# Ledger of designs, part 274: VH-VL binders against q9h9l3

Target 1, 176 residues: q9h9l3
Amino acid sequence: PRKMVAIDCEMVGTGPKGHVSSLARCSIVNYNGDVLYDEYILPPCHIVDYRTRWSGIRKQHMVNATPFKIARGQILKILTGKIVVGHAIHNDFKALQYFHPKSLTRDTSHIPPLNRKADCPENATMSLKHLTKKLLNRDIQVGKSGHSSVEDAQATMELYKLVEVEWEEHLARNPP
Key: E = the ipSAE of ESMFold2; O = the ipSAE of OpenDDE; V2 = 0.75 times the mean of E and O plus 0.25 times the DockQ between their complexes.

## First folded at step 13 (VH-VL)

Design E31 (framework fv_unasnemab; at its last look DockQ between E and O 0.51; V2 from the best seeds 0.67)
Fold by ESMFold2, look of step 15:
Structure E31 (fold): chain C 176 residues (1-176), chain A 122 residues (1-122), chain B 107 residues (1-107)
Amino acid sequence: as target 1 above (176 residues)
Amino acid sequence: EVQLVESGGGLVQPGRSLRLSCTASGFTFSDHYMDWVRQAPGKGLEWVAEIRNKFNSYTTHYAESVKGRFTISRDDSKSIVYLQMNSLRTEDTALYYCARDEFDSGYYFDYWGKGTTVTVSS
Amino acid sequence: DIQMTQSPSSVSASVGDRVTITCRASQGISSYLNWYQQKPGKAPKLLIYDASSLQSGVPSRFSGSGSGTDFTLTISSLQPEDFASYFCQQANSFPRTFGGGTKVEME
């Protein structure tokens, strides 16, 4: 069958008043949670707000960071042709300036069977932290050092595995 | 194209130490997991140790029979994986293979070296 | 530790024969089961990974099947170069463990 990966990104603030979200870290894991990619990425624009409380990005991470164009090429090579799992994944693709085929995209923030397992309304958009605590009995994004995109990508893959058989069958019957 | 060449085997007395090396070429060594697998004379295969890559924190795993005595390590700049074997016993006598451990879907040994022989005897 | 029980220990066969080798795990291992070929004096060679995926360069006469605890390697039409020993190996859990091997010999 087709290979599956999970992705998570961390963004910093660029543009006027730091309101534009620009890619500053990307982590990709395989089905078993092995890390395929984990790099700090230097945005092409000036960083106005590191957003460290959420992003975990500090100025020192940018010193040897991979330039955006190079990192994007490396990341897209990994993603091409694969089923890509993420949480609110459209934000990650926007930061990558990339369109992934909808038929190969899985978003754990929009899977009704996953919400049902968590005793949440089927159409609610639930946070990764909430779903992970409820369904995996695990705390992620702990402390004030910001998120770990490796930890978040791994959690996203484990959540998808809980509903993979049901959801893949659903998508086969109901192509996007 | 992919090549794994083991060295450092030999005849050694029980209780002594030996270090095996495996020199890799023909692939991006730093992206891969590496393992040691051994085969005693006339016997089957026994997994010994694994070392993971940089993205996966160089995590190591060992067979229980060697834990505390053997240490797997790697030098990504030289494309070499090592097996430090301390407190050797006669039951450690085997042909030791270096293997590339792929993890793209499951975990499997897609390339093997020819092996280096370790003989532990009085 | 997950024990891998491989059978038969030996098979006597002729060129053109269909050969079937089985491997049973002491616990469920999903599809994390690999098959290797080993000729005398040579290193093992990967044939099948993840129960049923054929390694690049391996002839299509080799196939693997199974999941859970019961797995099968099949050689659909034995060729002269296929006389060798065959080993299964689980990668579900540490330690990685191998079956005892099956020697395929000319009758």
Scores: ipSAE 0.556, ipTM 0.844, lowest interface PAE 1.9, mean pLDDT 93
Fold by OpenDDE, second read of step 14:
Structure E31 (fold): chain C 176 residues (1-176), chain A 122 residues (1-122), chain B 107 residues (1-107)
Amino acid sequence: as target 1 above (176 residues)
Amino acid sequence: EVQLVESGGGLVQPGRSLRLSCTASGFTFSDHYMDWVRQAPGKGLEWVAEIRNKFNSYTTHYAESVKGRFTISRDDSKSIVYLQMNSLRTEDTALYYCARDEFDSGYYFDYWGKGTTVTVSS
Amino acid sequence: DIQMTQSPSSVSASVGDRVTITCRASQGISSYLNWYQQKPGKAPKLLIYDASSLQSGVPSRFSGSGSGTDFTLTISSLQPEDFASYFCQQANSFPRTFGGGTKVEME
């Protein structure tokens, strides 16, 4: 269970009209919530929309940001061989241009027992903010300064731990 | 090759101060937690202190036996971890090891220095 | 503090013997238990981390097991270079604490 990490990424808009989501920050925490990685990342293309309200990313964060290719290498090194936990994690992997093995991936936005515990429909897609409030009695993503990817990654890990035993047993019986 | 080299040990009288240094090489020092562990002559191992990395706000932890007297710190630009020892006591006499602390999948000391000897005697 | 009780304090064995060392924690520490080997005049060396994970470069004759409060280090077939002291260490809580050690001596 300790060979497990949680990841959360923040994205900015690039390309025409800023519709392309590009990685601008990545945070990774271990099973206990210790931060393994937290870096601002410079996209390869010009940033059109910082999406600051949601991402928390500002122009000043990009001054010394780690180039995408370098950051990607660092992140992949951490993820390799681990169970990776995230919320709507397909977006993070897409931004990373990397896909972790399905058998080693845990998406807290698609875990029916977690929704059930939160008194939500099992097949509904609930937000990280909502689940964190319901199950951890904690407010995340508050204010207008944008999200904290470290905070979100830590919350994601804590949520998963609530259903880890049950879900791992389910996956063992029903491999993806 | 990972290397940890301790220095600063010596003979001091009770109540005096001493600062130990551990110089690291062969790895990205700034990414790791660092710890001090000591061993009194003919005795077992005793954990002394831990300092975490930049991602974790350089948080520190201490054994109760040294709390308030010892301070662990680090200089990532020099790849050095320090142990400032004040108000030294005879029971602080030991070989002091610097250890690299892995924390990605558990917490363990995978590399150790050769140690530096601290002797506190009147 | 979590106390680590290690047993036996010493054991006499011969080459080829199976050697078992136990470590008991005063409270549950999950699998946050590491084993170290120390030879006279040398620094400790990591053998096992997270209760059962073998450190790279360590011979397969070393193995660790256990969870919660009871842990075991096993040397399946003792070799001449294995005569040394062994220490368990919990990493569940602060302060980090070590067992009292076990000295494996030649019979």
Scores: ipSAE 0.897, ipTM 0.942, lowest interface PAE 0.5, mean pLDDT 96
Fold by ESMFold2-Fast, scan of step 13:
Structure E31 (fold): chain C 176 residues (1-176), chain A 122 residues (1-122), chain B 107 residues (1-107)
Amino acid sequence: as target 1 above (176 residues)
Amino acid sequence: EVQLVESGGGLVQPGRSLRLSCTASGFTFSDHYMDWVRQAPGKGLEWVAEIRNKFNSYTTHYAESVKGRFTISRDDSKSIVYLQMNSLRTEDTALYYCARDEFDSGYYFDYWGKGTTVTVSS
Amino acid sequence: DIQMTQSPSSVSASVGDRVTITCRASQGISSYLNWYQQKPGKAPKLLIYDASSLQSGVPSRFSGSGSGTDFTLTISSLQPEDFASYFCQQANSFPRTFGGGTKVEME
């Protein structure tokens, strides 16, 4: 195992009509799926829409949530210098207001050999739920009460491990 | 910056109990796994027990030689990890180290205390 | 339990020598192997983690290699402060296990 972690964030709606996505939970796991970080995060702006059906976040989770600036510092200390794996990871980095080097970023929604193993078109953007079911025979994001960012981060790491050798070789020959 | 200070060691008779403490400072204690490692006089290192962090449900693991006799626990509010040692045997005689278990890139003990000596003798 | 066999048990060396220590795991441990240095009367100090990652502050003359079952710690040019005991440790499975140690002594 390399210096590699997987991340998944949950966002709530802030700003006009809840259209701005603000960080409200972040989970980070190591190569084996052990949880390095899992905190609810209080956005600096008023929460207009908890988006509970997808985020799993409720008002009760905000009571002891870590303020955004503190949480961001803690998260960045974990991510810095590591290969960071995520699914549609651009959204997570945007919510963190963070720029991670592309050479150290792995996005399981844009890895052609992973889609190939799932019998999907190599250039299609497939959901984490679909890839996890097809390749790991596991159901995630079950029900309508919101997703578990821990579960999603763990699934994302396991998916990446299926193509790690061939994808790292590809990136070594074709640096981003 | 990072400090681990063990205490609670001493001379004890076989069959008795002893509780070791390790006070941590200089880092976010609650985010780390914590371990106890012992070393018998003139011998090598032996891993004793691990306690995981709250994100991993405070899961504990023990060496077979101490299972059922030793209990590892922690108090995150005080930054202390404990080792409760019951039914002590002469074979438990050792210097007991507290170690910080970093698990972001593999699993490894990056900081160790100076150790506390436990002597089990009649 | 995963048994770690470390060799040699001791080695006599002179300053400037290249020293190689090996560890063999009784079953595959991927790269979950660490190396520690221990000086008399002192706590162990981490040198290498995850088989080949050099711990911050450790001199570059120390290097680790290997994966699976066979691992090596190399000191490229032995210095006076390197006379010590060295231990490998697997972190793949519970219980965590250490090698028997290698004592590097002055020749």
Scores: ipSAE 0.760, ipTM 0.892, lowest interface PAE 1.1, mean pLDDT 93
ESMFold2 (binder alone), look of step 15: mean pLDDT 93; pTM 0.948
OpenDDE, look of step 15: ipSAE 0.897; ipTM 0.942

Design E32 (framework fv_unasnemab)
Fold by ESMFold2-Fast, scan of step 13:
Structure E32 (fold): chain C 176 residues (1-176), chain A 122 residues (1-122), chain B 107 residues (1-107)
Amino acid sequence: as target 1 above (176 residues)
Amino acid sequence: EVQLVESGGGLVQPGRSLRLSCTASGFTFSDHYMDWVRQAPGKGLEWVADIRNKFNSYTTYYAESVKGRFTISRDDSKSIVYLQMNSLRTEDTALYYCARDEFDSGYYFDYWGKGTTVTVSS
Amino acid sequence: DIQMTQSPSSVSASVGDRVTITCRASQGISSYLNWYQQKPGKAPKLLIYDASSLQSGVPSRFSGSGSGTDFTLTISSLQPEDFASYFCQQANSFPRTFGGGTKVEME
């Protein structure tokens, strides 16, 4: 195992009509799936839409949640200098108001050999749920109670491990 | 900056109990796994016990030689990890180190205390 | 339990020498192997983690290599402060186990 972690964030709707996505939960796991971080995060703006069906976040989770500024500092300490794996990870970095170096970023929604293993078009953007079912024979994001960011981060790391050797070799020869 | 300070060691007779404490400072204690590692006089290192953090359900692990006799626990509010040692044997005589178990890039003991000496003798 | 066999048990060396210490696991441990240095009367100090990652503040003359079952710690040019005992440790599974140690002593 390398200096590598996987991340998954949950966002709630803030701003006019709840159209702004604000960080409300973040989970980070190590190479083996042990949880390095898992906290509910209180956005600095009023929550208009909890998006509970997808986020799994309810009003009670905001009681004693970690304020955004403090949570961001904790999260960035974990991510800095590491290879960070995510699925559609630009959304997570945007919610964190953070730029991670492209050379240390791995996005499982944009890895052609991973799609090939799943019998999907190499340049398509496939959902985490689909890839996990096809390649790991595991159902995630089940039901109406929202997603588990821990479960999603763990699945994301396991998906990356399926193509890690091949993809790291590709990136070494074709630096981003 | 990071400090681990062990205490509670001493001379104790076989069959009795002793509780070791390790007080941590200079880092967010609750984020780390914590371990106890011992070293018998003039011998090598022997891992004793591990306790995971809150995010990993405070799961505990023990060396076979101490299972059922030793209990590792922690108090995150005080930044202390404990080792409760029951039914002590002469072969438990050692310097006991507290170690911080970093698990972001593999699993490794990046900081150690100076140790506290436990002597089990009649 | 995973047994860690470390060799040699001791080595006599001079300043400027290249010193190599090996560690063998009884079963595959991927890269979950750490190296520690211990000086007389002191606590162990982490040198290398995850087989080949140099801990911050550790001089570049220390390097680690290997994966699976065979691992090596190398000191490229021994300095006076490097006379110490060295221990490998596997972190692949519980219980965690250490090698028997290697004492690097002055020739």
Scores: ipSAE 0.692, ipTM 0.870, lowest interface PAE 1.3, mean pLDDT 93

Design E33 (framework fv_unasnemab; at its last look DockQ between E and O 0.53; V2 from the best seeds 0.00; counts 0 for: pae E 2.1 > 2)
Fold by ESMFold2-Fast, scan of step 13:
Structure E33 (fold): chain C 176 residues (1-176), chain A 122 residues (1-122), chain B 107 residues (1-107)
Amino acid sequence: as target 1 above (176 residues)
Amino acid sequence: EVQLVESGGGLVQPGRSLRLSCTASGFTFSDHYMDWVRQAPGKGLEWVAQIRNKFNSYTTYYAESVKGRFTISRDDSKSIVYLQMNSLRTEDTALYYCARDEFDSGYYFDYWGKGTTVTVSS
Amino acid sequence: DIQMTQSPSSVSASVGDRVTITCRASQGISSYLNWYQQKPGKAPKLLIYDASSLQSGVPSRFSGSGSGTDFTLTISSLQPEDFASYFCQQANSFPRTFGGGTKVEME
C-alpha cells in the first residue's frame, strides 16, 4: 500500500528563555519522496529563539508564514487516515497539538530491525543523521545553516522502506 | 467543489501553434501536480505532459510524441495550467483534458475537466 | 516505455453479471496502477487508485487487485450505469501510459 507519508517539523523557541518548542516549519513527503507540503508556520506566541543552527529558520521566513491554525488544518488533512512515518515523531505531533493513531504511526527512532541493520544496539535511540549515513550512505543536516525538514522527511521515508516488510509483519503480530 | 475548465481549443492548420488553458478552482492549486491527457476521436487515452508543484521545482515531463513541440507551464497566482502546442500535426487532433494529479497515495488523476477540442487539418 | 495490455477489448454482459477486466504491464510497476471509467461524451472518472484503493464515492461493487505486472478490475454485480469503457493506467514511470480500453456492452 502507498497510503504512507513521512513528516518532519522544525521548531523555534517561545516562552520563558525560549524553552517552549513551537512549530515553525513542516514538510511532508509521499512514499517516493515527492513533497506534498512544505510551509513556514507562524507560531501564535512571540519567538524568542529561532534555534537557527538546528531549525534553519530566520526572522525573514516568518514574513509570509502560514498562521499556525491554518497550517495545522492543512497538515492534518494530509495525515488523516494514512500511515505517518517520522523520526522521534512524538515531538512533531506535540508541536502540532495532534493525536495520530498509534496503529498508523511509524517512528524510525524506535524500530529495532533498523538499528540492527545499522550495527547499532537495538534499544538505542539513534539520530536520523547517523542512520542515514550508515544505511543510505548519505550525509544530511550538514553545515551551519540548519536542518532541511524536506531532506529529513525524505531520509526518514527511505529508512523506513528498508524495514517496511519486516516491521509491518511484526506490528500485525504485535499490535500497538 | 473542485472544478477544472479547459479552453483554447479550435481548428488550426498543420505547422501552426495553439495554446490551451485550464482554470482550476475549489482547491489549493499550487500544491498539486497537473497533467494534460488527450483522446483522439473514437480512440483511447494518451498522456501528454505533467507539471509538478512549487515544492518539487515545477519539474515537467512529456510524452515522446510531443517532446520539443509542446510546453506545459502554470501560473499559480491565477490557478491556470497551460499547454503551448507548436508545430502541430494532424496526429495531434484530439479532445484535450486537464487533470489534477493527486500524489498522496500513489499517483492518480482524481479530477478531470470536460476537455477542449483541437482539430489540426488543412 | 511501459506498455499496458488490456483485455478483453470488449465484453458483452447483462445486469447482475460479474465482469473482470485485466491489465498487464510490460515491466514491474509495483502497485502504481489506476482504473478509470468513461461514459460516452464524458470525461474519465477515477474508480481505483494504487491498484486496490477505492476512490471515495465509487460503489463497493468495484474492486481492484494485483501488483507487479498483472492487475484486475472486478465489477461484482453489473448495474445499468456500469455500461461504459474502462482504462487502466500505470504511474510507476514516465511516460505515463494507458491500456487500450475495455468496452462493457449490453448483451
Scores: ipSAE 0.783, ipTM 0.897, lowest interface PAE 0.9, mean pLDDT 93
Fold by ESMFold2, look of step 15:
Structure E33 (fold): chain C 176 residues (1-176), chain A 122 residues (1-122), chain B 107 residues (1-107)
Amino acid sequence: as target 1 above (176 residues)
Amino acid sequence: EVQLVESGGGLVQPGRSLRLSCTASGFTFSDHYMDWVRQAPGKGLEWVAQIRNKFNSYTTYYAESVKGRFTISRDDSKSIVYLQMNSLRTEDTALYYCARDEFDSGYYFDYWGKGTTVTVSS
Amino acid sequence: DIQMTQSPSSVSASVGDRVTITCRASQGISSYLNWYQQKPGKAPKLLIYDASSLQSGVPSRFSGSGSGTDFTLTISSLQPEDFASYFCQQANSFPRTFGGGTKVEME
């Protein structure tokens, strides 16, 4: 049978004025929401802005974090050959410096049937928080400690399952 | 070669305690869920407990028949899973298997030990 | 708890026979159903996971089918080494539960 995973990343600010988004945490879950990977990742550049309110990343997380090059290798081994689900997933792939085949990529921020279920415009890019609240009756990304990439990856997979049959049939008829 | 070796079984009186150990080798133990499954003499299989891995917060689950009496735990540095069995009853008499729990596309026990026998009788 | 009702309790069969074992769940379990073989004095061995996926090293004469509540294990042509007990097990929810078993024995 075909393997499917969901991914979510948290980024910190690097480069001049903290403008560059660099990978600092990555979580990958399987179809049932079991965590396959969850590591804090040390960017190769100096961290200017931890962005903690959104990223949940603190200096203590970086002390034993996996160096980016090693973590990227681990992550790509998991993703290779699989259908990868994410929300606004282009940001995650950019942070990974990676291009996953479009035919194996599913982006919950760009699935018209999913927006329709949430009574949202089909062409809009809706937040993960909004879709999760509307369609799963769950609050995610709450509190002062920032986002959890595990929680977000799990929510993303659950959202995809709501439209999986319809969307996979659509993609089979309309290969990207 | 994946191997699971259970130990710690024996004959005990009702109300006593016993700790089972399962030593794992031949795979990355810390990546897997681990379960205990038991089989009473001449009977079918009964799932007992599961402990998840580090990425999944070492979360534990128990069969109703053992909740509050049994505790599953693991030591990833030694590749050992434990079953602490308190307040043992005669109906706990069984062969106790340690099983590796895969979660790739469902949940299933892909490798089993040979089991260790627990006999609870007065 | 999800009750797993397995039938028949035993089957008398000959080498070459087609053997069918059924398993019914008391609630829907999607495809989270596994099949195990157990020979006397030995630990169970995984045959089929996720309803229909054949475990590595298991002969192709074994197949699984079904979804929801009704599942089937089929042995297309029984071999001498297939005389054993067979158990289904649901993994949809906790607690994990097994069927009562089916003993396949020589006629």
Scores: ipSAE 0.535, ipTM 0.845, lowest interface PAE 2.1, mean pLDDT 93
Fold by OpenDDE, look of step 15:
Structure E33 (fold): chain C 176 residues (1-176), chain A 122 residues (1-122), chain B 107 residues (1-107)
Amino acid sequence: as target 1 above (176 residues)
Amino acid sequence: EVQLVESGGGLVQPGRSLRLSCTASGFTFSDHYMDWVRQAPGKGLEWVAQIRNKFNSYTTYYAESVKGRFTISRDDSKSIVYLQMNSLRTEDTALYYCARDEFDSGYYFDYWGKGTTVTVSS
Amino acid sequence: DIQMTQSPSSVSASVGDRVTITCRASQGISSYLNWYQQKPGKAPKLLIYDASSLQSGVPSRFSGSGSGTDFTLTISSLQPEDFASYFCQQANSFPRTFGGGTKVEME
């Protein structure tokens, strides 16, 4: 269980009309919530929309941001061989242009026991904010300053820990 | 090759101050937690202090025996971790090790310096 | 604080012997338990981390087991270079604490 990390990424809009989601920040925490990685990342393409209201990313954050290729290398090094926990994690991997093995991936947006514990429909996709409030009695993503990827990653890990035992057993019996 | 080199030890009288330094090389110093561990002559190991990295707000932890007297700090630009020791006592006499703390796959001291000797005596 | 009780304090053994050292925590520490070897005049060396993970470069004759409160370090076949002191250390909470140590001596 210690070879487990949680990841959360913030994306900005690039490409025509800013419709392409590009990685602009990545945070990784260990099983205990310690931050292993937290960097602003410079996309390879011009940023059209910072999506600041959601991402928390501002132009000033890009001044000394780590180039995408370098950041990607750093992040992949951390993730390799680990169980990676995230919420709607397919978006993070897509932004990273990286695909982690499914058998080593845990998506808290698709864990029926977690939804059940939160009195939500098992097959519904609940937000990280909702689950965190319901199960951890904590407010995240509050205010107009945008999300904190560190906070979100930590919340994601804590949520997973609530159902870790039963879910790992389920996966052992039903490998993806 | 990872290297940790302690310095600053010596003979001091009780109540005096001493500052230890540990110079790190061979790895990305700024990414790691750093700890001090001491060993009194002929005795076991005693954890003294930890300082975490930039991602974790340089948070510090201390053993109760040194709390309020010792201060751990670091200079990432120089790859050095310090231990400021004030109000030294005879029981602080020990060999002081600097250790690198690994925390991604567990919390353990994977590299140690050779130590620097601190002797507190009247 | 979490107290680490290590036993035995010393053990006499011969080359080829199986040596077992035990460490007991006063509270549950999950698998946050490390083992170190220390030879006279030398700094400690990490042997096992996270209760059972063998540190790179450490011979396979060393193994660790346990979880919760009871942990064991085993040397399957003692070699001449293994005569040393051994320490367990919990990393579950602060302050970090070490066991009292076990000295493995030649019989």
Scores: ipSAE 0.893, ipTM 0.942, lowest interface PAE 0.5, mean pLDDT 96
OpenDDE, second read of step 14: ipSAE 0.889; ipTM 0.941
ESMFold2 (binder alone), look of step 15: mean pLDDT 93; pTM 0.950

Design E34 (framework fv_unasnemab)
Fold by ESMFold2-Fast, scan of step 13:
Structure E34 (fold): chain C 176 residues (1-176), chain A 122 residues (1-122), chain B 107 residues (1-107)
Amino acid sequence: as target 1 above (176 residues)
Amino acid sequence: EVQLVESGGGLVQPGRSLRLSCTASGFTFSDHYMDWVRQAPGKGLEWVAEIRNKFNSYTTYYAESVKGRFTISRDDSKSIVYLQMNSLRTEDTALYYCARDEFDSGYYFDYWGKGTTVTVSS
Amino acid sequence: DIQMTQSPSSVSASVGDRVTITCRASQGISSYLNWYQQKPGKAPKLLIYDASSLQSGVPSRFSGSGSGTDFTLTISSLQPEDFASYFCQQYNSYPYTFGGGTKVEME
């Protein structure tokens, strides 16, 4: 396949009252869904709120986690020069403190043809869980023990592949 | 820079076993899928086996001609991939290459060792 | 197993010639095809991956094209160092399979 990866990050709460979102796990998969990267990441600040219900992160995951600066370097090496697919991907890039070129960014929460296939309003922001259920007939983010960023990244890539041909043609005619 | 060095080849009788090793250096071995590819004297290339990385559960895949006889394995702490060859046949005679499988933009063998020769003869 | 049929088995050419090598898959493999060069006594070297992507460090005179079942490797202006064997390889499914090879030899 083309130089295209999908990413999903999990964040924990740091800073005053846990209001700052800090990277605590990152998963990256290739075009076929194979895992290129999946590491727990240790924030440079004290973790106030693990947000376990959503992140799936627990204190034991931090014991041997990769320090943020090292993880960031590894992740950026994988992303640089590639088309990066994500869902609400701005949040992932913000947690990474990284700017990825818009021409190489694909956000499955903002692709009108994808919403159309799911019988949703074209300009609505639909959750990854909803789109995956509607279009792939698969349940993700099940239960109360947090999300799997690997599962989310894989679902995101599969969703993008449903509209890849038509969306890439659209972008070629209407560069961002 | 990136180096793959195969060892363990030799002359063996049919029905015997050999274990090949490939020592990697110059890259993060644990991130890559690793493959064995062989080439019989004067013939073309034949893919033998692949072992995936830890993130992909060290899953293994084999060519039909070697299934049940060969086992691919790896030791990430030593940066070594192995090929255990059992019940060797004269048809297994070949130069055996170790190859790095880069899989972020497709699946392709971007680095190869020089190979180690396996001759199966009575 | 997906069979890769490569043609011609050999081709005689002179420096400056345009050389075309063809690879045909027995089943559709999308763009999941690589091309390798092998010089006598040496290990193969990756030239092209994903049917048309040029590997870093490989001269621009090499190009790949095709999708589905029919693929082509082109050398636009053959140089002395290009006399070698060339192999296609599919990675659409396990087991990975190689073409039989094409030897590009001096005329």
Scores: ipSAE 0.404, ipTM 0.805, lowest interface PAE 3.2, mean pLDDT 92

